# Designs tried in a protein design chat: VHH binders against RCC1 domain-containing protein 1 (RCCD1). Part 39

Target 1, 376 residues: RCC1 domain-containing protein 1 (RCCD1), of Homo sapiens (Human) (a6ned2)
Amino acid sequence: MAEERPGAWFGFGFCGFGQELGSGRGRQVHSPSPLRAGVDICRVSASWSYTAFVTRGGRLELSGSASGAAGRCKDAWASEGLLAVLRAGPGPEALLQVWAAESALRGEPLWAQNVVPEAEGEDDPAGEAQAGRLPLLPCARAYVSPRAPFYRPLAPELRARQLELGAEHALLLDAAGQVFSWGGGRHGQLGHGTLEAELEPRLLEALQGLVMAEVAAGGWHSVCVSETGDIYIWGWNESGQLALPTRNLAEDGETVAREATELNEDGSQVKRTGGAEDGAPAPFIAVQPFPALLDLPMGSDAVKASCGSRHTAVVTRTGELYTWGWGKYGQLGHEDTTSLDRPRRVEYFVDKQLQVKAVTCGPWNTYVYAVEKGKS
Below, E stands for the ipSAE of ESMFold2; O stands for the ipSAE of OpenDDE; V2 stands for 0.75 times the mean of E and O plus 0.25 times the DockQ between their complexes.

## First folded at step 18 (VHH; framework vhh_7mjh_2)

Design s3 (from j3 with S58N; at its last look DockQ between E and O 0.29; V2 from the best seeds 0.00; counts 0 for: pae O 3.0 > 2)
Fold by OpenDDE, look of step 18:
Structure s3 (fold): chain B 376 residues (1-376), chain A 124 residues (1-124)
Amino acid sequence: as target 1 above (376 residues)
Amino acid sequence: EVQLVESGGGLVQPGGSLRLSCAASGFTFSSYAMSWVRQAPGKGLEWIGRIYTSGSTNYNPSLKSLVTISRDNSKNTLYLQMNSLRAEDTATYYCARESYTDSSGYSDYGMDVWGQGTTVTVSS
């Protein structure tokens, strides 16, 4: 078993409440910053105002608007109003607790339930039973919702492997690599070609015949990554979060270009006659109600994806991080606050010779796990 | 400079009422949804409610009966009316600007500008 080189977590973006461990209050981090050394973090779940960190030793620590700690934690999922914690029981059973985020893990949970891990059926030769991560329960028969009722059952036939929650929708990846979605659809985030809500999980027909490896849900957009490394993305594109042309960024670019043209000292208005090549201005896309295939620069394969409220992050097979969408708080990691409607590689990790292994987006921030590139 | 300044906090008796104000400057107040948030001593942030640009409101269900949010765009001022105050309502109260409101009126809890807060103490 190749000794997994010790990695480190990095954070960047909105940190107004001190959501990043050790960052203090009131900081915006525009470039990746390592989280304080010494914490062996295995899980990060970020809400807007606070972040939950779980260590390999089972310690949960909250940073930001919510402060608190708990032991014997296996997993945690943070939403703005609700914190779900999976705790180890005295036996093989786990205890799921749902806390009010503002309680700081003090007092009594809002809800608690014993969860019995389904005995690894002998016959699944694919041994890495990727134990479902919260908000999916370990038994994959239910998930935690940030809105009451907190416990939501899933049909057994769905065979859920992964579940991600957007602001008003859910994405489910099943054991066969099929994607289901339900909830609000007014921004096209369900991927069914309509703007209608779905009350029950509906199969994404547009992805039929493809095997997905991962799903990610943003505020009002959705992403899936195929086993072959292809990215499919759909939903809302107001801030370029789909890596498709958006009006909002075009207008900002023109204003910056106009301001830059006025500063030429010698008064010559270089009318950049941008030759109107008759290429019909690529239509601005506000809503993409069907999955669109997105190509990364250089034909890179994706292996991981995460979504914030209006930004997207993807990890490539080679360990590079690409980000795009809303960048107002530096959550894209490019040392600026610009929004992007195209994938851009985060150069920090390349320059530091780090290989990115995981990414987790909060609404306005991004967390990244990276390891040193092995000296070949 | 974009700024929010809360006022109207102070000491109030249990069962009393208080009206907080938030003065906005440096931005087009009428174009933004606004929220009230409070933080009790030693506790996390608690969202109280929001008022949209349309004047429609959304409240925390736990506080809905006790609070009313309003706005006067002509004065660039946000208000929070609180009634039947209890000791548990002792907190610093913040007004916040919502950073993004889409055309549908849906906002992420993205509060990008905060006031310094005004303290309310409910004590006999």
Scores: ipSAE 0.159, ipTM 0.634, lowest interface PAE 3.0, mean pLDDT 86
Fold by ESMFold2, look of step 18:
Structure s3 (fold): chain B 376 residues (1-376), chain A 124 residues (1-124)
Amino acid sequence: as target 1 above (376 residues)
Amino acid sequence: EVQLVESGGGLVQPGGSLRLSCAASGFTFSSYAMSWVRQAPGKGLEWIGRIYTSGSTNYNPSLKSLVTISRDNSKNTLYLQMNSLRAEDTATYYCARESYTDSSGYSDYGMDVWGQGTTVTVSS
């Protein structure tokens, strides 16, 4: 019945530079807070000090350390020093621009190029939000990088559907549901069982035979979600961002659900593979270089994931939001600053009878789109 | 425990100079990039600059001519030298430990440890 989107965006976590995360409480917000009432936001892209918002009418607005605005915007992707913007041109081609973030969209971009808007049969499927999918370009034959060269070609035979960038690595989901990774691997974030870097896209062989529907890249960790709702996660776990036992939280007792000195007396161990299968007493995992299957409470099926630098967020098919990892800015949304190495449901949305439809993490904050239960 | 403690703030006349110190404890100071960040009353944070483990620095372009960051690893101390101070430089000044910044420039920009801040007031 509604002609416009009936839901709202919520924000939580770090906002010290004046980013809009709702009501704001100085440097950080610990529970979800609704954003700008009445504004039809279709894309949120956040960095450490600023957040870019794109409306359905094509307005781009920046909040935080940069506060500019621009029109004709189809999509935006924020990194700390650079903002990528995809704008409608006067003709059928789109215009990809890269701006210095401090310019606040004033003056000239650092770089611009007309890009082919689409090719027959290669358009990505429409998602919940219709803002487009930077850093992957609309033709799926290139992506934008926050480091020069800004335009980076992809082999057409990859048939990319989704591409996500972490701090040092890339994840690509192809049309067949296969996952490729490349870039830096020093924290196991490539998922190939080694810490070696890869210059070119490399298939994750450990996932062959499975069909993946989503990928997400954090600072130095990686997530994908299968079409059947299973979560696979790998990479760095120093902050519990993989929902696997971590040394810092295991020593603090957060992992074992009791205050036992005997587990602390086992000492910290660094292992290459997951500790649960290895059977070691009081195991913890600093780096997980192969995909690990992660179960949510109650066997819930995942449909979307997003990662910040050291935290992970997942949306379930029934509209619940789970978060885990580093939480000292409140970016986990649990009304506290507790870090977690296990998934925890964000109760705010359940308590308000809201269904979460989308999540996007900045490095140290979380933005969520949710609708009232029973609305489309 | 990991701590950062700033000192050296106070009242300064316009045009004056001030050096702030940040004492670090509970971690290997020489292994971390460090930042100074300030917050004027009623305003958001403003990043001042970073000093890498090598001693190299990177500054907010709008403040580059006014500030110098240095470190003394033997004393576990970070410094901020400010010159030609103006009323608009009135703020609380924080030191912060960067969560991840490597030699090739990859950074998550986050600060995993903050000091309590030291207040600088510039008035005539």
Scores: ipSAE 0.703, ipTM 0.884, lowest interface PAE 1.1, mean pLDDT 84
ESMFold2 (binder alone), look of step 18: mean pLDDT 81; pTM 0.809

Design s4 (from j3 with Y109F; at its last look DockQ between E and O 0.30; V2 from the best seeds 0.00; counts 0 for: pae E 3.4 > 2)
Fold by ESMFold2, look of step 18:
Structure s4 (fold): chain B 376 residues (1-376), chain A 124 residues (1-124)
Amino acid sequence: as target 1 above (376 residues)
Amino acid sequence: EVQLVESGGGLVQPGGSLRLSCAASGFTFSSYAMSWVRQAPGKGLEWIGRIYTSGSTSYNPSLKSLVTISRDNSKNTLYLQMNSLRAEDTATYYCARESYTDSSGYSDFGMDVWGQGTTVTVSS
């Protein structure tokens, strides 16, 4: 019999509101710290000031600026102003609740609706990809918005498998591995080569011929991962969250630069600094409106991605975690507050002989599920 | 060097008023939205409000009637006026520079520079 490998959740980054990210002291944690020993957490959803934890037994607990608990919870999704919760109802239907974050889980929700999962066939779940977690509903026919109307139907033709919300945009992965985006586009986060907003889901034609397995949405950037382990990334890059060239992030904002903006062949904007600095102006990319292929060090294959407001995290097939982007609160997990415009492996998990299985980012922090490596 | 320095804290009686200042240096103050945040003893942070480059403000709804944020770009100074103070307003007050706020008024609270804070004690 194969030996079960124990797993644990770890957190790092901003915790100034008392989020259970680490010891709870100070404003930030710079290296991964284990969470809640002995708790069977199956979902972490984090906002800037609070984090929601759901256990496999159905307990939901909040930590940070919001604190409270509830039972019979199947899933939760946190935004700064609102918490969405999927709970078991008295009948066969699940109950979707939307709470004001300030008073979440106390008193009455702002809004609630019964929802029914789409009927399962004989091949369930093997006959159809299981619907993702909130904000996509289990029926895969609607999603939760943090702004009214909270229930947002999806066209049945989309056959959604995963849906992720950034600050102003949405990404949808369908059952065939195609990616759609909509919402605000001024930071290039929709990936259509323009900065125009889209009211309805629009297919990313730049990814044609590829089968995507994962999507992630950050504040104003977007990531997807193909079934072959390639990473495509687009949107805002002022903090290096795309792992594309940016102004000297190590200078901690010392330079006010004049910018000269032009477009590359792929539609990305190239900006150049004109401030007081030695040598020729250095190009950087502030916005990338088309998907760009990103190589991890050593050719590692990606399988999962998650985005915060200004950082990106990726899990590889062999269980490594790479992070990049804004790091000023320790959300990259490298024992420092350095921002990066290139992927770097989080060495803590390697040093502890841990295999990373999942990552979920809050706006300024990162939560990671890891298991012990097996004997060999 | 980029720096924010708060001042104006101290002891004040319940019902009183106090104005805090935040002196900014080492960056183009007028180009950034700015926030005030506080932390009561033994508690986590609480966001108070923001002032945009336009001079428009946005506040934590629970504090809106108690506070007014203003800025003087010619003096590189951010202000927090607090009125009708209560014991629960005892806290360390921080100013912070926001690195981004979009045209829709959204902010991810990307505060990349903080001051050391100034302590306000409201006591009889």
Scores: ipSAE 0.386, ipTM 0.716, lowest interface PAE 3.4, mean pLDDT 83
Fold by OpenDDE, look of step 18:
Structure s4 (fold): chain B 376 residues (1-376), chain A 124 residues (1-124)
Amino acid sequence: as target 1 above (376 residues)
Amino acid sequence: EVQLVESGGGLVQPGGSLRLSCAASGFTFSSYAMSWVRQAPGKGLEWIGRIYTSGSTSYNPSLKSLVTISRDNSKNTLYLQMNSLRAEDTATYYCARESYTDSSGYSDFGMDVWGQGTTVTVSS
């Protein structure tokens, strides 16, 4: 068993409330910064104003607008109004608690329920049956909603493996690798080719025949990664979060280009007569209501994905991190605050010879788990 | 143009009370949850509390006994009542709009609009 070299967590983006452990007093981190907490962190869940960190030892620590700690924690899921905590019970049963985020784990939870983890059926040879992570309950029969009612049952027929929540929609990955979505659809985030809401989980027909390995939900966009490493992305593209051309970024680029042209000291207006080859201006896409296939540079395969409010992060099979979308607070990790409508590799990890293993996006920040590349 | 303008800051004696106002313009004020945030000199941002579209409120537990947030939708104004002020309450106070507020008043995607802030100094 190759001794898994101890990895470290890194954070970047908005941290005005102190959401990042050890990140100092800055409001923004534009490049990946290691989390100071020598703590063996196994789970990171980030809301906008605070982050929940769970250690391998079962300690939950909150950093940011909400502060507090709890023991015997297996998992945590953070939203602005609600903190869900899965605690180990005295027996095989787990206790799910829903807290008001502002309570800082003091007093009484808003809601609590005993959850019996379904016995890992002996037959899943792939030992890494990643037990459903919050907000999906361990029994996969319900999920936690940040809106009342907090407990949302799922039909047993869905056989949920993973569930991700956007601002107003949900994505579910089932055991067969099928993707379901429901909720608000005004931004095309459901992927059904319409802008209509779905009250019940609806199968994404456009992905039929494909096996998905992971889903991610942003504010108003959705991502899935196939077992083969293909990225499918759909929904809202206001800030380039779909890696498709956006109007907003084109305008910003022209303004920067105009400002850069004025700084040439020597009065020769090199009219770059860029021959506008009549190429029809690449259509700006504001809404993509169907899953679109996204190619990473160099044909890299994706294995993990996470979404913030308006940005997307993907980990490749080789351990590289790509980010795109809204970058105003440095949440893309490129040492600047520029927004991107194309995938860009985060060079920090490459330069440091780190292999990225996981990524978790908050609304305006990004957390990354990375390990040192083994000296071959 | 979307704008928030705080007012009512100033010098207050310890134990005193102060009411801050935040005037909103350029958007449908009643459709957004609003928050108060403060920043003491040399410190990070501290969340004070939130008022939802429904008028319900949530507060920082450390400040709950000292502050009351209210809103007047007819005036597009957010208020922060502070009582029993201490030296530790010296800060710049900001009102902020929640970036996304659903029909239930829930918001989860941050504060996208901030005022310029109003400074409160608590000193004897």
Scores: ipSAE 0.736, ipTM 0.889, lowest interface PAE 0.8, mean pLDDT 88
ESMFold2 (binder alone), look of step 18: mean pLDDT 81; pTM 0.810

Design s5 (from j3 with V113Y; at its last look DockQ between E and O 0.36; V2 from the best seeds 0.49)
Fold by OpenDDE, look of step 18:
Formats: C-alpha cells, structure tokens, sequence
Structure s5 (fold): chain B 376 residues (1-376), chain A 124 residues (1-124)
C-alpha cells in the first residue's frame, strides 16, 4: 500500500464570514493558504457563506456563517440554505439528514431518511465502487436538492455515478460515462444546443461515443472531463468561465491599458502598432449551448474539475492546478483579483513543490488538496 | 445601476431598539431575496438574516429573538428591526442583494451588491 503522502488542504477566495480559507483576518485570500481545520480532512463542501469539513474520523465541522459540529459523518454537502449530512448508523445503514444551514446542526433536521447502501454486487470487478458523493445518495437512486422537495428520485436506468448541481440545473454521470442534464437551460448550461429547460434527464448527444470520467456544474456553466483527459465546457461565459473570449474582460483590459499608458511620464507614446493583422476579432462568446473542447496549455490532460458560480478549476494528470473565470475575490489563486478568459496555472503549488490531487469550488472560493512531490 | 443605501444607524443605549432601513434602486427589488449582514469592529462578517421574495424569513439562530426583517416592495425598502440591543451589537450593518433568486425565493450564490453600511453603536 503506497504510504499515502501526507497532504494538506488549501483555500483561497472569499472568506468574509470566516470560512477558514486561511489564517488571514481579511475578507479575501488571494493566494492559496493552508487550512487550520486540521490535516485529517477528507471532504470539503463549500457554500457561499460557510464551508463543511468532514474528517477521516467522521467529524463534521462547519465554518463561516454556520457553525457547529457533528460526529459519525461520512459525507456532507453544503448549500446556502441547506446542509445534507450522511451519518453512519449503528449497522450497515446510513442516515441521511437535511438540516437548515442556519440551525448549526442543533435541534431537529428538516428531513431524515435511512439509506441502505446497495450491496456491492459481486460482478463489478472495478472494486473502487466510488461511493456516490452527496448530493447523490449512496444507493444512486436519488439525490438531495436544495429546493423542496429535498428528496429527488432518479430513474434506475440512469445508473448514476456522479451528480453535480448548478444554480438551476443538474449534471449526471452514469456508470457508462454518459452525461445527462436537466433543469433550467436559459444560459445554455444543459448542453443540448438550446436554451430551453428540460424537466427530465436528457442525454447529451454531443458527447455520444465519448466516455466521461467526471462532471462539474457551476452557476450556469458545465464541465466534463473525459477518461482521456479532454475538457468539454459549455453554458454561460459572462466572466470567462468557459475559457472563451468574453466581452466583459475585453473592456476591462482596455481600460487598464489606457490607464497604464497615461502614467508614462516621458511622453513617448509607444504606439503599440498592433499590426492589424486582418484577423476578424475573435467573436465574443456569451453563451455556449454545446460542449466545446478546451485545450489546456502544453496539451495537459485533465483529471479533475470543479466549478464555482463563475469560475472553473481543473487538476491535470501531473498535479497542476489551472483556474479561470471570475477572480474578483481571489478565487483563482493568482495573487490578484483579475478575471481570466483563459486557463492559468496556479504557480503557488508549483513553487512549493506540491502535487494537487483534488479541487472543490464554492461559489466564490476554491479549496485544493495537495501533497508534497516525492523526492525522486 | 444597482444601489443599496442603509439608514437609521446611530447611538443607542443598552436595551434600546432601532429600526434600520435599506433603500434599493436600479433593479426589480421584489424579484430578489435580501439579507442583512453586520461587521463589528475588528471582527468578521456576521450574517443576520434573509427575507425571500415570498416574504418568508430566515435568521441567524443567535440573533433570531432580537431581530425582525421585513420588506416593502412598493417602496423598494428593506427593514431590520432590532430590539434589546447590547454592547455586542455595535457594528456596521449592511443590506445586501442575493445574487441569484429563483421563483421560490431560493438563493445559493451569495450577495452580489452591498450597501455602504450604517453604523450602530450601543453604549451607555
């Protein structure tokens, strides 16, 4: 058993409520900062105003606008109004509880149900039954919704492996690597080439023939990572969260460039003769209703992805973190608050000789698990 | 342009009551959930409570007995009634618009616009 190298969780972005993004008293953390919540964190789920941390010992701790702790926790999923907690029962049964986030795990849950993990059928040779993570229930027959009704059944035929929720849509990855989406589609986040809502899970036809390994859902955008390491991204691009050219960032760049040009005292108008190569200005994309293939710099393969409200994070096979999109609160980890419409590597982890293993985004912040690179 | 302007802050004696107002403009006020947040000197932000588009409210449990949030959509105004004020309630109080509010009033993506705040000082 390769001795799991000791890892640590890092956080950056909005922390105005004390979401434990680091030791700083500030409202924002612009660079990755180690979490104080301890070295034994196995799950991080971040809402906007609070974060849920689950330890390997089964302790749940809430930090931010919601405070509290609970024991015997296997998993937790945080939304702004609701906290879902999966607890171990006295036997093989698990107890799913849905709490009002503001209750701080005090009193009675809003809803509770016993969940029986489906016996690992003998025949799935791929032993790593990735136990469905919340909001997907362990039995994969339902998921938790932050909106009533809280319990949402899934058709058994979907064979759900992973489920991610955006603001108004859902992405489901099935056992075969197919992706389904449903919910609101006004921002193209469903990936069906329309802006129409889908009431029922609909297969993404554009991804047919491809095997996906992971899905991520942001506010109004969606990401898939294929088994081969390709990134497919679609939906809303207001802040460059699709790594596609956006009008909003172009305007901001021109304003900064104009301000920088005025400060050169020595009157030499460096006419940046931007050679008007007649290249038609790359069209600004506000909505991408079909999955678009996104290439990372240097042709790096992606293995993990997570999405905030308007930003995207991807982990490469080599353990590098790339982020892009809205950066107003430092949630991109580049020591600034600049928004990006292109993937940028977070240099902190490279400089510290850390290998990134996982990423999870809250709406306005990012959490990263990283380990020390083995001395070859 | 979205604007939020808080008012009603000031000096209050312990045990006193105060009503804060937040005037909203530049957006359809009735379509958004609204929150009150405060920040005491040298401390982080503390969420006070939220009012949904339906008029239903949610509160910080620690403050629930002391505060009432209401709204008047006809006036585009959010209110915070505070009773039995203590020295610990000294803070700058902010009204904030929830960034995303669905038809049910649910919001999960934070507060995108904040007022400048109004300061409340509770002192004898």
Amino acid sequence: as target 1 above (376 residues)
Amino acid sequence: EVQLVESGGGLVQPGGSLRLSCAASGFTFSSYAMSWVRQAPGKGLEWIGRIYTSGSTSYNPSLKSLVTISRDNSKNTLYLQMNSLRAEDTATYYCARESYTDSSGYSDYGMDYWGQGTTVTVSS
Scores: ipSAE 0.518, ipTM 0.804, lowest interface PAE 1.2, mean pLDDT 87
Fold by ESMFold2, look of step 18:
Structure s5 (fold): chain B 376 residues (1-376), chain A 124 residues (1-124)
Amino acid sequence: as target 1 above (376 residues)
Amino acid sequence: EVQLVESGGGLVQPGGSLRLSCAASGFTFSSYAMSWVRQAPGKGLEWIGRIYTSGSTSYNPSLKSLVTISRDNSKNTLYLQMNSLRAEDTATYYCARESYTDSSGYSDYGMDYWGQGTTVTVSS
């Protein structure tokens, strides 16, 4: 296939289990490659070993360590052990299903529940009641968890618009543009200036007075984007996923601070690095427990973000894609396996005269939707 | 320098058994969950199973009756015991370090270091 479609999905990074990322050769793809030409994909959700694709026509297809297909699918969310699927029912209600990944879409789901498109809680705009995608449910009154109980209610007063799950934490964006976090915090991923866990949603006070438009959660880091295009980022930075100063990953013997109870094999603990409680900045930032403002090159405004386990991707208002963090599977899209602690533009899309419109990261790969650049 | 070195591969008769070893160095072995993964000729990777820092295991359901994973933290060594081997078990077998282990010992977010693999051939 030599034909490149004007609006298409592209993939790069880890694909060793046979996940479709383009050519699909080998364990990894280092440069963006078009995938599923001619298919109108509206959702991509990727885990470590498999990827779920949802078309606008309602077809769900799995690729990689899991396989299968289903119709009447409105949305899907993949984690390594579980696939959550939102399906259209015969009536106005939707059906939330949770599947074991290995037997997904065959036999019986692990759990299923009818959900309504909109709750009677408040007079919210229809868009706000259905804002966001899985794991946030269409009613915005609950979310799906990869661990039982799979259905997790949210207090109606939170008025959730978007919810993202990291490995141990959650981020919630409300209708007013405020951000809440909860869950595990031992890598600073909650953004409250401490490493303490939070059982309940807690407002990020450091973002008071700002209106956020987007949140993204990585393995152990967090990102939000303001309505004016500013990026705030916090959490774990051992691989440069915050685009903050980090150790050279090629140098052996660098000392790191860890939440683990014992010293790692690669070096002795010398001094804590990362977020200081008060006072001067540290030479390296291993953990950033407060939101840090991140400037993109040339001051570009951000509009979308997505995170993998140890990398970050951002789409700008003008359709550029920037990536940074751990890159050894090629998930940064720069035609190499270099890790970065600074944002770098993915030149493929610029060179092809493409405007990036969406990005979604699996743990170790990146999927991108781009369209042909038009004149203004 | 993190290194993982597999050994114990070779030719095995159908119905036979084989134990693979993976020697780990350059990191605190006891702090990481570890996995075995295999790749049959011309196929993609197939995850076999994981052993957590606690010593508990999780297996690919399709393979759980045929394999046993264990570890010896005092020797920095990961093991894979395979029984009742068939021709379809012919593959290169890799050990891999899970990329992150939380304080509970949980790890489910992929792998960052791999061995070179050891080849198992099941044939008469």
Scores: ipSAE 0.546, ipTM 0.815, lowest interface PAE 1.8, mean pLDDT 82
ESMFold2 (binder alone), look of step 18: mean pLDDT 81; pTM 0.803

